# VH-VL binders against TSET complex member tstD (tstD), part 30

Target 1, 154 residues: TSET complex member tstD (tstD), of Dictyostelium discoideum (Social amoeba) (c0hlf1)
Amino acid sequence: MINSLLITNNNGNIVFSKYYSNINDEKQSEYEKLLYQFTKDEWVNSKNEKHLVTEFSGYITVFTNVGDLMLFLCGSEEMDELALSDVFFPIIESLKDICKKKGVTEQNFIEQIPKFILYLDEIIQRGHLDQVQLESIQNYSSLKHDQPIKKDNV
Key: E = the ipSAE of ESMFold2; O = the ipSAE of OpenDDE; V2 = 0.75 times the mean of E and O plus 0.25 times the DockQ between their complexes.

## First folded at step 18 (VH-VL; framework fv_oberotatug)

Design m5 (from c3 with light chain S30Y T94Y; at its last look DockQ between E and O 0.41; V2 from the best seeds 0.73)
Fold by ESMFold2, look of step 18:
Structure m5 (fold): chain C 154 residues (1-154), chain A 123 residues (1-123), chain B 107 residues (1-107)
Amino acid sequence: as target 1 above (154 residues)
Amino acid sequence: EVQLVESGGGLVKPGGSLRLSCAASGFTFSYAWMSWVRQAPGKGLEWVGRIRSKTDGGTTDYAAPVQGRFTISRDDSKNTLYLQMNSLKTEDTAVYYCTTGRYYTRPYYFDYWGQGTLVTVSS
Amino acid sequence: DVQMTQSPSSLSASVGDRVTITCRASQSIYNYLSWYQQRPGKAPNLLIYYASSLQSGVPSRFSGSGSGTDFTLTISTLQPEDFATYYCQQSYSYPRTFGQGTKVEIK
């Protein structure tokens, strides 16, 4: 299950947030700032869209840099890194698609957030089905979707 | 180009009811979280409540002084936010603003405000 | 609820003065603080968000600083259009809360 998606600028300030869990606003704010504090020194290692992984309060979070933005996808304890990456990669590609002509910047993204929300809602609804039918969906995505993540095995 | 226009303010007696509207344009209203903020004459700003976008669950939250008396709703087909105010008290006298943030997400600040509509509760 | 306390409640200043307004939160709010300007008879306008980020179209004479509980809005060289009331607001938690305001008047 997907708990949240966060998109920040290079100062760690939230540009976009979506929470699928029912944690209160105060806990969301704490999570956002602690996540920045715990990951900021590793952001240089996420250049060229390398996926990095961290664990935060028992939940795994995959993150990467895309243009001038940092993206963070937090999953439930039931999701492993592979399942999260299968959701994360389409989100990244959607972001690139909506910003394609001008590049991925905070300003270009803000102008296109309504389109992004449409893509995101479809991906997360499909990703919720992936959580419920994870084994079946992973087998299908590996055989049918020839670019389900940044790089496949070997 | 973003516009928020409140209407429906007026004079009402204590215990009465009033419904405010906020007409929105220039953004995708259905994805936005919307809030009400009020300002008593000569006083400071007070957050009243908010409603999430439907895509984020459509739920509401209220400041304690208005909980149970005020109801925030939205009509996405009309790009309109509503504030139903019941059991009005003299301390509810204020200019009421609708407000939102431009990122279509949980508001971290309010960068768009309407002009406000005055509600006067007096006997 | 997070309580926001501004000081001073009002001040008198001349064009060209440096003006400093402070805001204190009752608990840490990290940088989830914004500053608004309200001219008489007008709606508030956002000046500063995330404690120190300047809103587009706001003159660079406005700046914000602070983190945690203590925050400052500074107007480096006061202009005639800056005579207004200023509010801080936290967005760390619901309910969102404002400081009581600081009225900046002509000396």
Scores: ipSAE 0.791, ipTM 0.894, lowest interface PAE 1.0, mean pLDDT 86
Fold by OpenDDE, look of step 18:
Structure m5 (fold): chain C 154 residues (1-154), chain A 123 residues (1-123), chain B 107 residues (1-107)
Amino acid sequence: as target 1 above (154 residues)
Amino acid sequence: EVQLVESGGGLVKPGGSLRLSCAASGFTFSYAWMSWVRQAPGKGLEWVGRIRSKTDGGTTDYAAPVQGRFTISRDDSKNTLYLQMNSLKTEDTAVYYCTTGRYYTRPYYFDYWGQGTLVTVSS
Amino acid sequence: DVQMTQSPSSLSASVGDRVTITCRASQSIYNYLSWYQQRPGKAPNLLIYYASSLQSGVPSRFSGSGSGTDFTLTISTLQPEDFATYYCQQSYSYPRTFGQGTKVEIK
């Protein structure tokens, strides 16, 4: 199961976070900061969209840079690097797609976060990989977006 | 442009109830974590509570002073955030702001604020 | 809860002055610290986030620094529109907490 997806800027500040487990909310900030510090030396000089893998806090974490952003995908112990990569690829493709007009920058991404969330919801459902192909992600996201949101929220 | 517009404030007696609304526009409200922040007259800012997006569970958290009395809810179909205030106390007198962050989740900071709505609890 | 303490509670300054406001957290909050400006009768406006990142549209005379427990907001050259109350806020944990505020008044 996927535990979390974190996206930071070059300074390690969170731009986007998604947690799929009941992680203690109070520990998220510390986790995010420590993860950045732990991985910083590995990716600061490796800005070539290389997929890096590490184990942090008992979880396998795949991380890479895309444009001005750093992405961290954290999975449970039962997930290997290949499994995480299968999830990571469509996420990266989605990020590139939503930012294709202006490029993958922090500012541009922020403007596209809602769309990213839509894509992400198609890629990962309840912590598990669902859609992998960008075209499918786009199509399903579009369909859901067109559906009226009802009052039965919360 | 992001807009948050609070309404529903007014005068209420101690022990009374009031429901505030926050109409949101200019962003995808359904994915935004929203918060209420209040400010007593001449005093500082105080976080009241938050509500997560439905996709993130839609759960709520509250500050201790309002825990059990206030309820935050949302109607995503109406892009509206609510604050139900029950058992109101004089110390609840404040301008109430709805707020959220550009990053939608958490939020890590509050870069969007409404104009606020005044709630006065007085006998 | 993380307690945020600002200093001073108020200060008097003149246009053109350098103004420094400090905020201390009761525990380390790394850089999860934001600064807000509030003019009378208005809602707060975000100035600085993540301790040192300048919010879009905010004049460059505003700057933030610090990490861990001690943070500083600096106005390099005070302008007439800068007379307001400033708040720090931690986003490290819930509940979110604010400093008590610093009122910058005209000398």
Scores: ipSAE 0.877, ipTM 0.933, lowest interface PAE 0.6, mean pLDDT 93
ESMFold2 (binder alone), look of step 18: mean pLDDT 91; pTM 0.939

## First folded at step 19 (VH-VL; framework fv_oberotatug)

Design n1 (from c3 with heavy chain G57S T59Y, light chain S30Y; at its last look DockQ between E and O 0.52; V2 from the best seeds 0.77)
Fold by OpenDDE, look of step 19:
Structure n1 (fold): chain C 154 residues (1-154), chain A 123 residues (1-123), chain B 107 residues (1-107)
Amino acid sequence: as target 1 above (154 residues)
Amino acid sequence: EVQLVESGGGLVKPGGSLRLSCAASGFTFSYAWMSWVRQAPGKGLEWVGRIRSKTDSGYTDYAAPVQGRFTISRDDSKNTLYLQMNSLKTEDTAVYYCTTGRYYTRPYYFDYWGQGTLVTVSS
Amino acid sequence: DVQMTQSPSSLSASVGDRVTITCRASQSIYNYLSWYQQRPGKAPNLLIYYASSLQSGVPSRFSGSGSGTDFTLTISTLQPEDFATYYCQQSYSTPRTFGQGTKVEIK
């Protein structure tokens, strides 16, 4: 089950957050900052849009850099990194698609958040992968599944 | 341009009820978490409560002083936020602001505010 | 609940002065802190978010610093339009809480 999707800027500040579990704000805030601190040193390795994988606070986390943003997809341990990556990929492609004209920047993304939410809702429903209307996404962007997954067991 | 316009304020007796509205425009309202903040005359700002977007369950949170008496709701088809206030007390006298954040989801800050509507609870 | 305490409650300053306002949280809130300016009879305006990020359109004479429990809003060179009340606000936890405000008055 998907726990959360977090998007931050380069300073680790949340630009977008979506939680699929019942966690209060305090716990979310704590989680967000600790996750940033835990992964910040690995961000350099994600600049090439590589999927990095780590385990943090009981969640498998797949994260990557896209433009000026960092994306974190967190799932329960019953999901393997491959499963998470499969979900992560269309999310990344959606982000790229909505920002294709101006590039993936914090400002450009913020302006397109409603559209992003629409795509995200098509991909994930209540923490479960919905039947990805891949065709709908493909109409906007060609999906490339050749991104390597780097495991970071810390 | 984002606009928030509150209405429905007025004079009401203690124990009475009042319903405030906030008309939103300039952004995709249905995806936005919305909040109410109030300010008693000559006093500071006080968070009243919030409502999540429907896609985020539409769950509501309230400050303790208004818990059980106030209800936040929304009509996405009308781009309108509501604050139903029941069992009003004199200490509820305040300017009530509707607010939202730029990121639509959980607001980490409030960068959009209405001009507020005054609610006066007095005998 | 997270309590926010501002200091001072009020201060007098002149145009051109450097003004510093402090906000303390009862517990660590990392950088989940925002600063607002409220002019008389007006709604609050966001100045700083995430403790140090300047809101678009806000003059560069405003700056925020701090993390954890102690935060500072600085106006490097006070302007006539800056005489107002300023509030800090935490977004770390629910309920959201504000400082009691700092009124910046003309000396």
Scores: ipSAE 0.888, ipTM 0.939, lowest interface PAE 0.5, mean pLDDT 91
Fold by ESMFold2, look of step 19:
Structure n1 (fold): chain C 154 residues (1-154), chain A 123 residues (1-123), chain B 107 residues (1-107)
Amino acid sequence: as target 1 above (154 residues)
Amino acid sequence: EVQLVESGGGLVKPGGSLRLSCAASGFTFSYAWMSWVRQAPGKGLEWVGRIRSKTDSGYTDYAAPVQGRFTISRDDSKNTLYLQMNSLKTEDTAVYYCTTGRYYTRPYYFDYWGQGTLVTVSS
Amino acid sequence: DVQMTQSPSSLSASVGDRVTITCRASQSIYNYLSWYQQRPGKAPNLLIYYASSLQSGVPSRFSGSGSGTDFTLTISTLQPEDFATYYCQQSYSTPRTFGQGTKVEIK
């Protein structure tokens, strides 16, 4: 499943963060700054919205730029790049949609974050329903109005 | 345009209870993480705790001095943040501020503050 | 917990002076530091976030610098409205912690 979405400005400062795993602020802060340091030179190369991939602590993160923002989507240990991209592209399109008239900038995005959250929750909630793993049943069993979707065990 | 207004402060004896409210407007309260910060008279600022938005689990975090005695809650239908304070001590005497950050994300700083409400815990 | 230590605890300055306030964290907090101004009887207001980013509406005479453990707030040309108490605050970890404050006084 999805561990986190980060959106930063050009200096690597967080504009939006959403963590789906229950990690403390210190670990989130470490991840945020180390991820920026690992990827900042690729940021210049990704100004054409090319998908880039890195691995951090055994988790795969896909990242790109849109306008003056950097976007990072980190998956859980069983998520590969292709599965992440299936979630990442709709997130990118949502960002473009909410900012389309004035362009994707930090300032325009900030004003639209409430709308972005609605899009994001639809995208991630659908992904959770499609990709629930048997090992994550403890996390799932506490959810209201959601049912697990089991994978074949072959 | 963002407004935060605390209420419910007053005089209470040690061991007593009090509930503070913070009325919010000018932003999407249900997506915001909300925090309480206090300031004892003539002293500095002290973080009390926070509550996440319900879309981010609704989890609470507390500073050690208030853990187990204070409860932060929210009513998104009323755009109101609450602080339930039980087993009050004289050390809890302070002005209590509600605060939030912009961007509807994990708070990295606090750019909106209420004017505060005074809680006095005295025999 | 991360301890935040400000220095000095107070200082006296004249209008027009350059004022420097320092804040030291007990461990690296990268740039997860903010500065607040509190005038007497008022709520704090944000000046600087991410160590060096100026909040909208804050005069450009305020600036912040530093990363890791050592941070500085600078007021380049002190104005009468700048006599207040200043606090740093880290957001690297939970609990959030503030420095003890620096009172900037006229004299």
Scores: ipSAE 0.817, ipTM 0.909, lowest interface PAE 0.7, mean pLDDT 85
ESMFold2 (binder alone), look of step 19: mean pLDDT 91; pTM 0.933

Design n2 (from c3 with light chain S28D S30Y S53R; at its last look DockQ between E and O 0.55; V2 from the best seeds 0.76)
Fold by ESMFold2, look of step 19:
Structure n2 (fold): chain C 154 residues (1-154), chain A 123 residues (1-123), chain B 107 residues (1-107)
Amino acid sequence: as target 1 above (154 residues)
Amino acid sequence: EVQLVESGGGLVKPGGSLRLSCAASGFTFSYAWMSWVRQAPGKGLEWVGRIRSKTDGGTTDYAAPVQGRFTISRDDSKNTLYLQMNSLKTEDTAVYYCTTGRYYTRPYYFDYWGQGTLVTVSS
Amino acid sequence: DVQMTQSPSSLSASVGDRVTITCRASQDIYNYLSWYQQRPGKAPNLLIYYASRLQSGVPSRFSGSGSGTDFTLTISTLQPEDFATYYCQQSYSTPRTFGQGTKVEIK
């Protein structure tokens, strides 16, 4: 499961946030500023690597620089770095695609947020919600029925 | 151009009810968290409450003075925010503004405001 | 709730003056602070967000500074259109709270 996606500028100010876990505003604010404080010195290294990893309270967060933005994807306790990377990569490519003509900048991304939300919802829904729904149906069907239920591809 | 236009204000007696509307345009309303802020005559600004986007659960939060008496709702098909005010008190007399912080999961600031609508609660 | 206290509550100034308004939070709110201008009879307008970032279309004579609990709005050279009431507002937590306002009047 995915707990949150944050996109910040170079000063750590939030440009976009999406929280999938149910934490209150104060806890969100604390996480955002602690994340910036603990990662800002490592941001230069993201150009030399695909992404960097950190851990807060047992939750793994992957992060990278794209243009003048920093992206952070936080996973649940059961997600490891590899699983997070499989979700993170499509998100990064979607960001690059929506900003391609003018480059990935804070201003250009803000103009494209409505389009970004559509891409983001497809990535999370397809990779996370669809898997959870299918597994729940298969488990329930195995207890009640002999044959599994196939999930149609959209 | 983002526009927020409030309506439905008027005179009401204590204990009465009133519903305010806020018509929105120029942005993707369904992705936005929407808020109400009020200002009593000659006084400062006071946050009333907010409603999340549907994709963030569609739930509400309220300031303590209005909790249980006011209900915020939205109709994304009409790009309209509502404030249902019940059990009105004289201290609810104010200009009511609708506001938005665009597409964040929570508002970090309010960059768009309507012109406000006046609610007067008086005997 | 986070309490926001502005100082002064009012001031008189002339065109060309440097004006400084202070806002204090009852707890650490990092830089989750915004400033609004409200002209008489009008809705508020955003001036500054994240304590120091200037909103698009706002003149550069406005600036914001501070972090934690103490914040400052500065108008470097007051213009006739700047006579208004100014509010700070925290977005660190819910409920959102505003300072009581600072009225800037013509001498």
Scores: ipSAE 0.788, ipTM 0.892, lowest interface PAE 0.9, mean pLDDT 86
Fold by OpenDDE, look of step 19:
Structure n2 (fold): chain C 154 residues (1-154), chain A 123 residues (1-123), chain B 107 residues (1-107)
Amino acid sequence: as target 1 above (154 residues)
Amino acid sequence: EVQLVESGGGLVKPGGSLRLSCAASGFTFSYAWMSWVRQAPGKGLEWVGRIRSKTDGGTTDYAAPVQGRFTISRDDSKNTLYLQMNSLKTEDTAVYYCTTGRYYTRPYYFDYWGQGTLVTVSS
Amino acid sequence: DVQMTQSPSSLSASVGDRVTITCRASQDIYNYLSWYQQRPGKAPNLLIYYASRLQSGVPSRFSGSGSGTDFTLTISTLQPEDFATYYCQQSYSTPRTFGQGTKVEIK
């Protein structure tokens, strides 16, 4: 199950957040800041859009930078890092697609958030992946791009 | 340009009911979390409540003083936010503002405000 | 609930003055703090978000600083249009809460 998708700028401020679990605002805020603090030192290593993986607060978290943004996809332990990465890929591609003309910047992304939400809703429905969609994504996500997954086991 | 226009304010007696509307334009309303904030005459700002987008469940949260009496709803087909106020009290007298933040940032901040509509609860 | 306390409640200043307003949160809210300006008879306008980010269109004479529990809004050189009431607001938790406001009056 997908728990959340967070997109931040390079300062760690939330540009976009989507939570699929029932969590209150305080817990979200705490989670967001702590996750940033926990992963901030890894951002330099993510400049080449590598998928970084860590476990934080009981969630497997896949994160990467795209342009000026940092993306975090968090899932339950039921999803392994590969499964998360498979979901993460179309999300990243969607982000790139909606920003293809102007580039992936905070400002450009903000202007395209409604479109991004449409893509996201197609990929993730209430934290669940449509198995059919997942298969289709997996078929498409033959990661032609051997993006190395860095495991950061803390 | 984002525009929020409140309407429906007026004079009502204690115990009465009133429904406020907020007409939204200039953005994709259906994806926006919307909030109400009120301001009593000569007083500060007070958060009233919010409603999530349909894609985020469409659920609502309320401030304690209005919990059980006020209901926030939305009609995405009309780009309209509503505030149904029941069992009104004198302390509910305020200018009521419709407000929203940027898309899918849970309202971390309110960057868009309407002009407000005055609700006066008096005997 | 998170309580927000502003200081001072009011102040008198002249055009050209440096004005500083403080806001204290009852608990650590990181940088989930915004500042608003409200002119008489008008709706509030967002000035600062995430404690220090200047809202688009806001003059650079406005700045925000702080993190955790203590925050500051600074107007480097007060202008005639800056005489207004200012509010801080936390977005760390629900319900959203505002400071009581700081009225900046002409001296």
Scores: ipSAE 0.872, ipTM 0.932, lowest interface PAE 0.5, mean pLDDT 91
ESMFold2 (binder alone), look of step 19: mean pLDDT 91; pTM 0.941

Design n3 (from m3 with light chain S30Y; at its last fold request DockQ between E and O 0.47; V2 from the best seeds 0.77)
Fold by OpenDDE, fold request of step 23:
Structure n3 (fold): chain C 154 residues (1-154), chain A 123 residues (1-123), chain B 107 residues (1-107)
Amino acid sequence: as target 1 above (154 residues)
Amino acid sequence: EVQLVESGGGLVKPGGSLRLSCAASGFTFSYAWMSWVRQAPGKGLEWVGRIRSKTDGGTTDYAAPVQGRFTISRDDSKNTLYLQMNSLKTEDTAVYYCTTARYYTRPYYFDHWGQGTLVTVSS
Amino acid sequence: DVQMTQSPSSLSASVGDRVTITCRASQSIYNYLSWYQQRPGKAPNLLIYYASSLQSGVPSRFSGSGSGTDFTLTISTLQPEDFATYYCQQSYSTPRTFGQGTKVEIK
C-alpha cells in the first residue's frame, strides 16, 4: 500500500501532498520536513527523472526530480523498490502530461492540480495501484468526471 | 477567478442556530479542502474548522471552542460550503470567512478568502 | 496547540519607514508559517507563505524570514496602503492558530 505522495519545489516546500494513511497534521509536518532534511543533499542525483530510493522512518521512499519539482512516493512495509517504481512511473507520466503545454514548473503544476488529482485517483485507489497506462488513466478520468476541470488563476 | 461568497449571517439569540453558506466558483471545488475562519469585532483571526475533499475522506476538524456545536459540510454539486452553528453563544459573534488554498489538498496557507458574513449573537 | 505570539501588538510608522513584525511559536513549526494583511473592513490577504515565499501579486517590499520558532515580516518601505493589521498563522498542526495581530498605524 502507498502511504503518501509528496510534491515539493526545489526548496522543499510542499506543493502537493496526499496521504493514504490517517495521520494528523503534526505527524505529516514532521515527516515532510525530516524527509526534506534527510534527502535534500541527494536531490542533485535525481535529475533527469532518475529514481532514487531511501529508507526513511522504516519505509521505502522513492523520489525523483521532474522539472523544478521533487516527487516523493512512500510505501508501506510490504512495498519494495520495484513495486513503488511501478506506481511512480504513471504518476510521473501524468505530471508530465498535464504540464505538457507549459512544462513542469511549480506554477504550471499548481494550475493543473485538479487534473492531477483526477489522474492520481485513477492510478492509486485506496492506496493501491490501479491504472498504469497513461491512455487508460486519461480515458477513465474522462468517463468518471463529466464536469470540466477548472483552471485556477494563480 | 476564484470567488468565495459567504451568506447567511445575521442576528440570533444565545442558544439559537444559524447556517452559513459559502458559494465557491472559479476553481474545482470538489477537490478543495475548505476552511472557516472567524473574527470577532475588533479582535484577531480564529480558525474555526475545515473539511477535506471527498477524495481525501471528507472528514472534518474543529477548533475546541466550537467542537460539538458547529458542523462543517459541503455540497459539491452546488459548489457550496456550509457551517451549521448550533447552541450559539455571545462569544461566537464574529465575521465568518470561508477560505481555501490554491493547491486543493492540505491547507498549508489560505490564499483565497471570501468577503465574510457577520454573525451577531445577542439577547 | 501551538500558540503564536506577535510583537508588537501595534506600532506607529510613517510612509517610507522600515517596519518589522515578529511572530513566535510556542514550539518549532519549521517554516509552516504564513503572513496575512488585513485592511479595515476587508478580508485577510495572504502575503507570505512558508515563512519566506512571497505570494503572487504581493509587492516585493514585503518579505518574510525565520524558521523554527521565530519569524519576521518586514516591510522595507512602508506605503500608504500598508497601514493595516498583520497576522501570522501556523499550519504545522491542527488546530490552525493565528497570532493576535499587529496593527500598523500612521504616525
Scores: ipSAE 0.913, ipTM 0.956, lowest interface PAE 0.4, mean pLDDT 94
Fold by ESMFold2, look of step 20:
Structure n3 (fold): chain C 154 residues (1-154), chain A 123 residues (1-123), chain B 107 residues (1-107)
Amino acid sequence: as target 1 above (154 residues)
Amino acid sequence: EVQLVESGGGLVKPGGSLRLSCAASGFTFSYAWMSWVRQAPGKGLEWVGRIRSKTDGGTTDYAAPVQGRFTISRDDSKNTLYLQMNSLKTEDTAVYYCTTARYYTRPYYFDHWGQGTLVTVSS
Amino acid sequence: DVQMTQSPSSLSASVGDRVTITCRASQSIYNYLSWYQQRPGKAPNLLIYYASSLQSGVPSRFSGSGSGTDFTLTISTLQPEDFATYYCQQSYSTPRTFGQGTKVEIK
């Protein structure tokens, strides 16, 4: 399960946020600024959209740079880095798709946020379905393990 | 262009009820978080409360002075925000503004405001 | 709740003056601070968000600075249209809270 998606500009200011966990604004604000402080010096290492990872209180966050934006996806206890990346890649591709003619910039993204929300809702719902479907298959086939094994990226 | 138009203000006696409306256009209302802010005559701005988009849970938050008396709701099919005000007190006298941040997140600031509607609570 | 305190409550100034208004939060709010201008009889309008980012269409004579608990709005060269009341507002937590306002009047 996904806890949050954050998109910031290069100054670490929030351009878009979506929280799936039920935490109050103060906790969200603290997370947003700690995330910026802990990761900003590593942003240069996101060249070629390489995924970087950080961890807060046992929750894994993957992040990367796309254009002039930084994207952060935080997972729940049930998701490891590989499972998070399976959700993260489609989110990145959706961002590129909605901005493709003008490039991924803060201004172009802001004009397209309603489309992005539609893509995002489908991706998150698909991720939840994949998790439930995998558990059903594993119970039937006796291939029990603690992590999802399905990949949609070929 | 984003437009927010409040209506439904008027004179009401203490203990009475009133419902305010805010008609919205120029943005995707159903994805937006919407807020109410009020201003008593000659006084400063006071946040009243907010309602999340349905996709972000649809829940509400209220300032303490109005908790339990005011209810924020929305009708996404009509692009309309509502404020139901019950058990009105004289200190509820204010111009009521609806407001939003066009960027469809929890509000980090309010970049669009209506012109307001006056509610007067007086014996 | 986070309390926001503005200083001064009012000031008198002339066209061309440099005007500085301060806002103090009762706890750290990082840069989750915005500034609004309200002309008499009008709705507020956003000037600055994230403490220092200038809203589209706002003249560059307006600037904001600060982080944590102490924030400043500066009007470098006051114009006739700038006589108004100014409010700071924190977005760090719920409820959102505003400063009490600073009225800028013509001297």
Scores: ipSAE 0.835, ipTM 0.919, lowest interface PAE 0.7, mean pLDDT 87
ESMFold2, look of step 19: ipSAE 0.831; ipTM 0.917
ESMFold2 (binder alone), look of step 19: mean pLDDT 91; pTM 0.938
OpenDDE, look of step 19: ipSAE 0.891; ipTM 0.943
ESMFold2 (binder alone), look of step 20: mean pLDDT 92; pTM 0.938
OpenDDE, look of step 20: ipSAE 0.887; ipTM 0.938
ESMFold2, look of step 21: ipSAE 0.831; ipTM 0.915
ESMFold2 (binder alone), look of step 21: mean pLDDT 92; pTM 0.942
OpenDDE, look of step 21: ipSAE 0.888; ipTM 0.938
ESMFold2, fold request of step 23: ipSAE 0.828, 0.811, 0.820; ipTM 0.914, 0.907, 0.913
ESMFold2 (binder alone), fold request of step 23: mean pLDDT 91, 91, 91; pTM 0.927, 0.941, 0.938
OpenDDE, fold request of step 23: ipSAE 0.880, 0.884; ipTM 0.940, 0.938

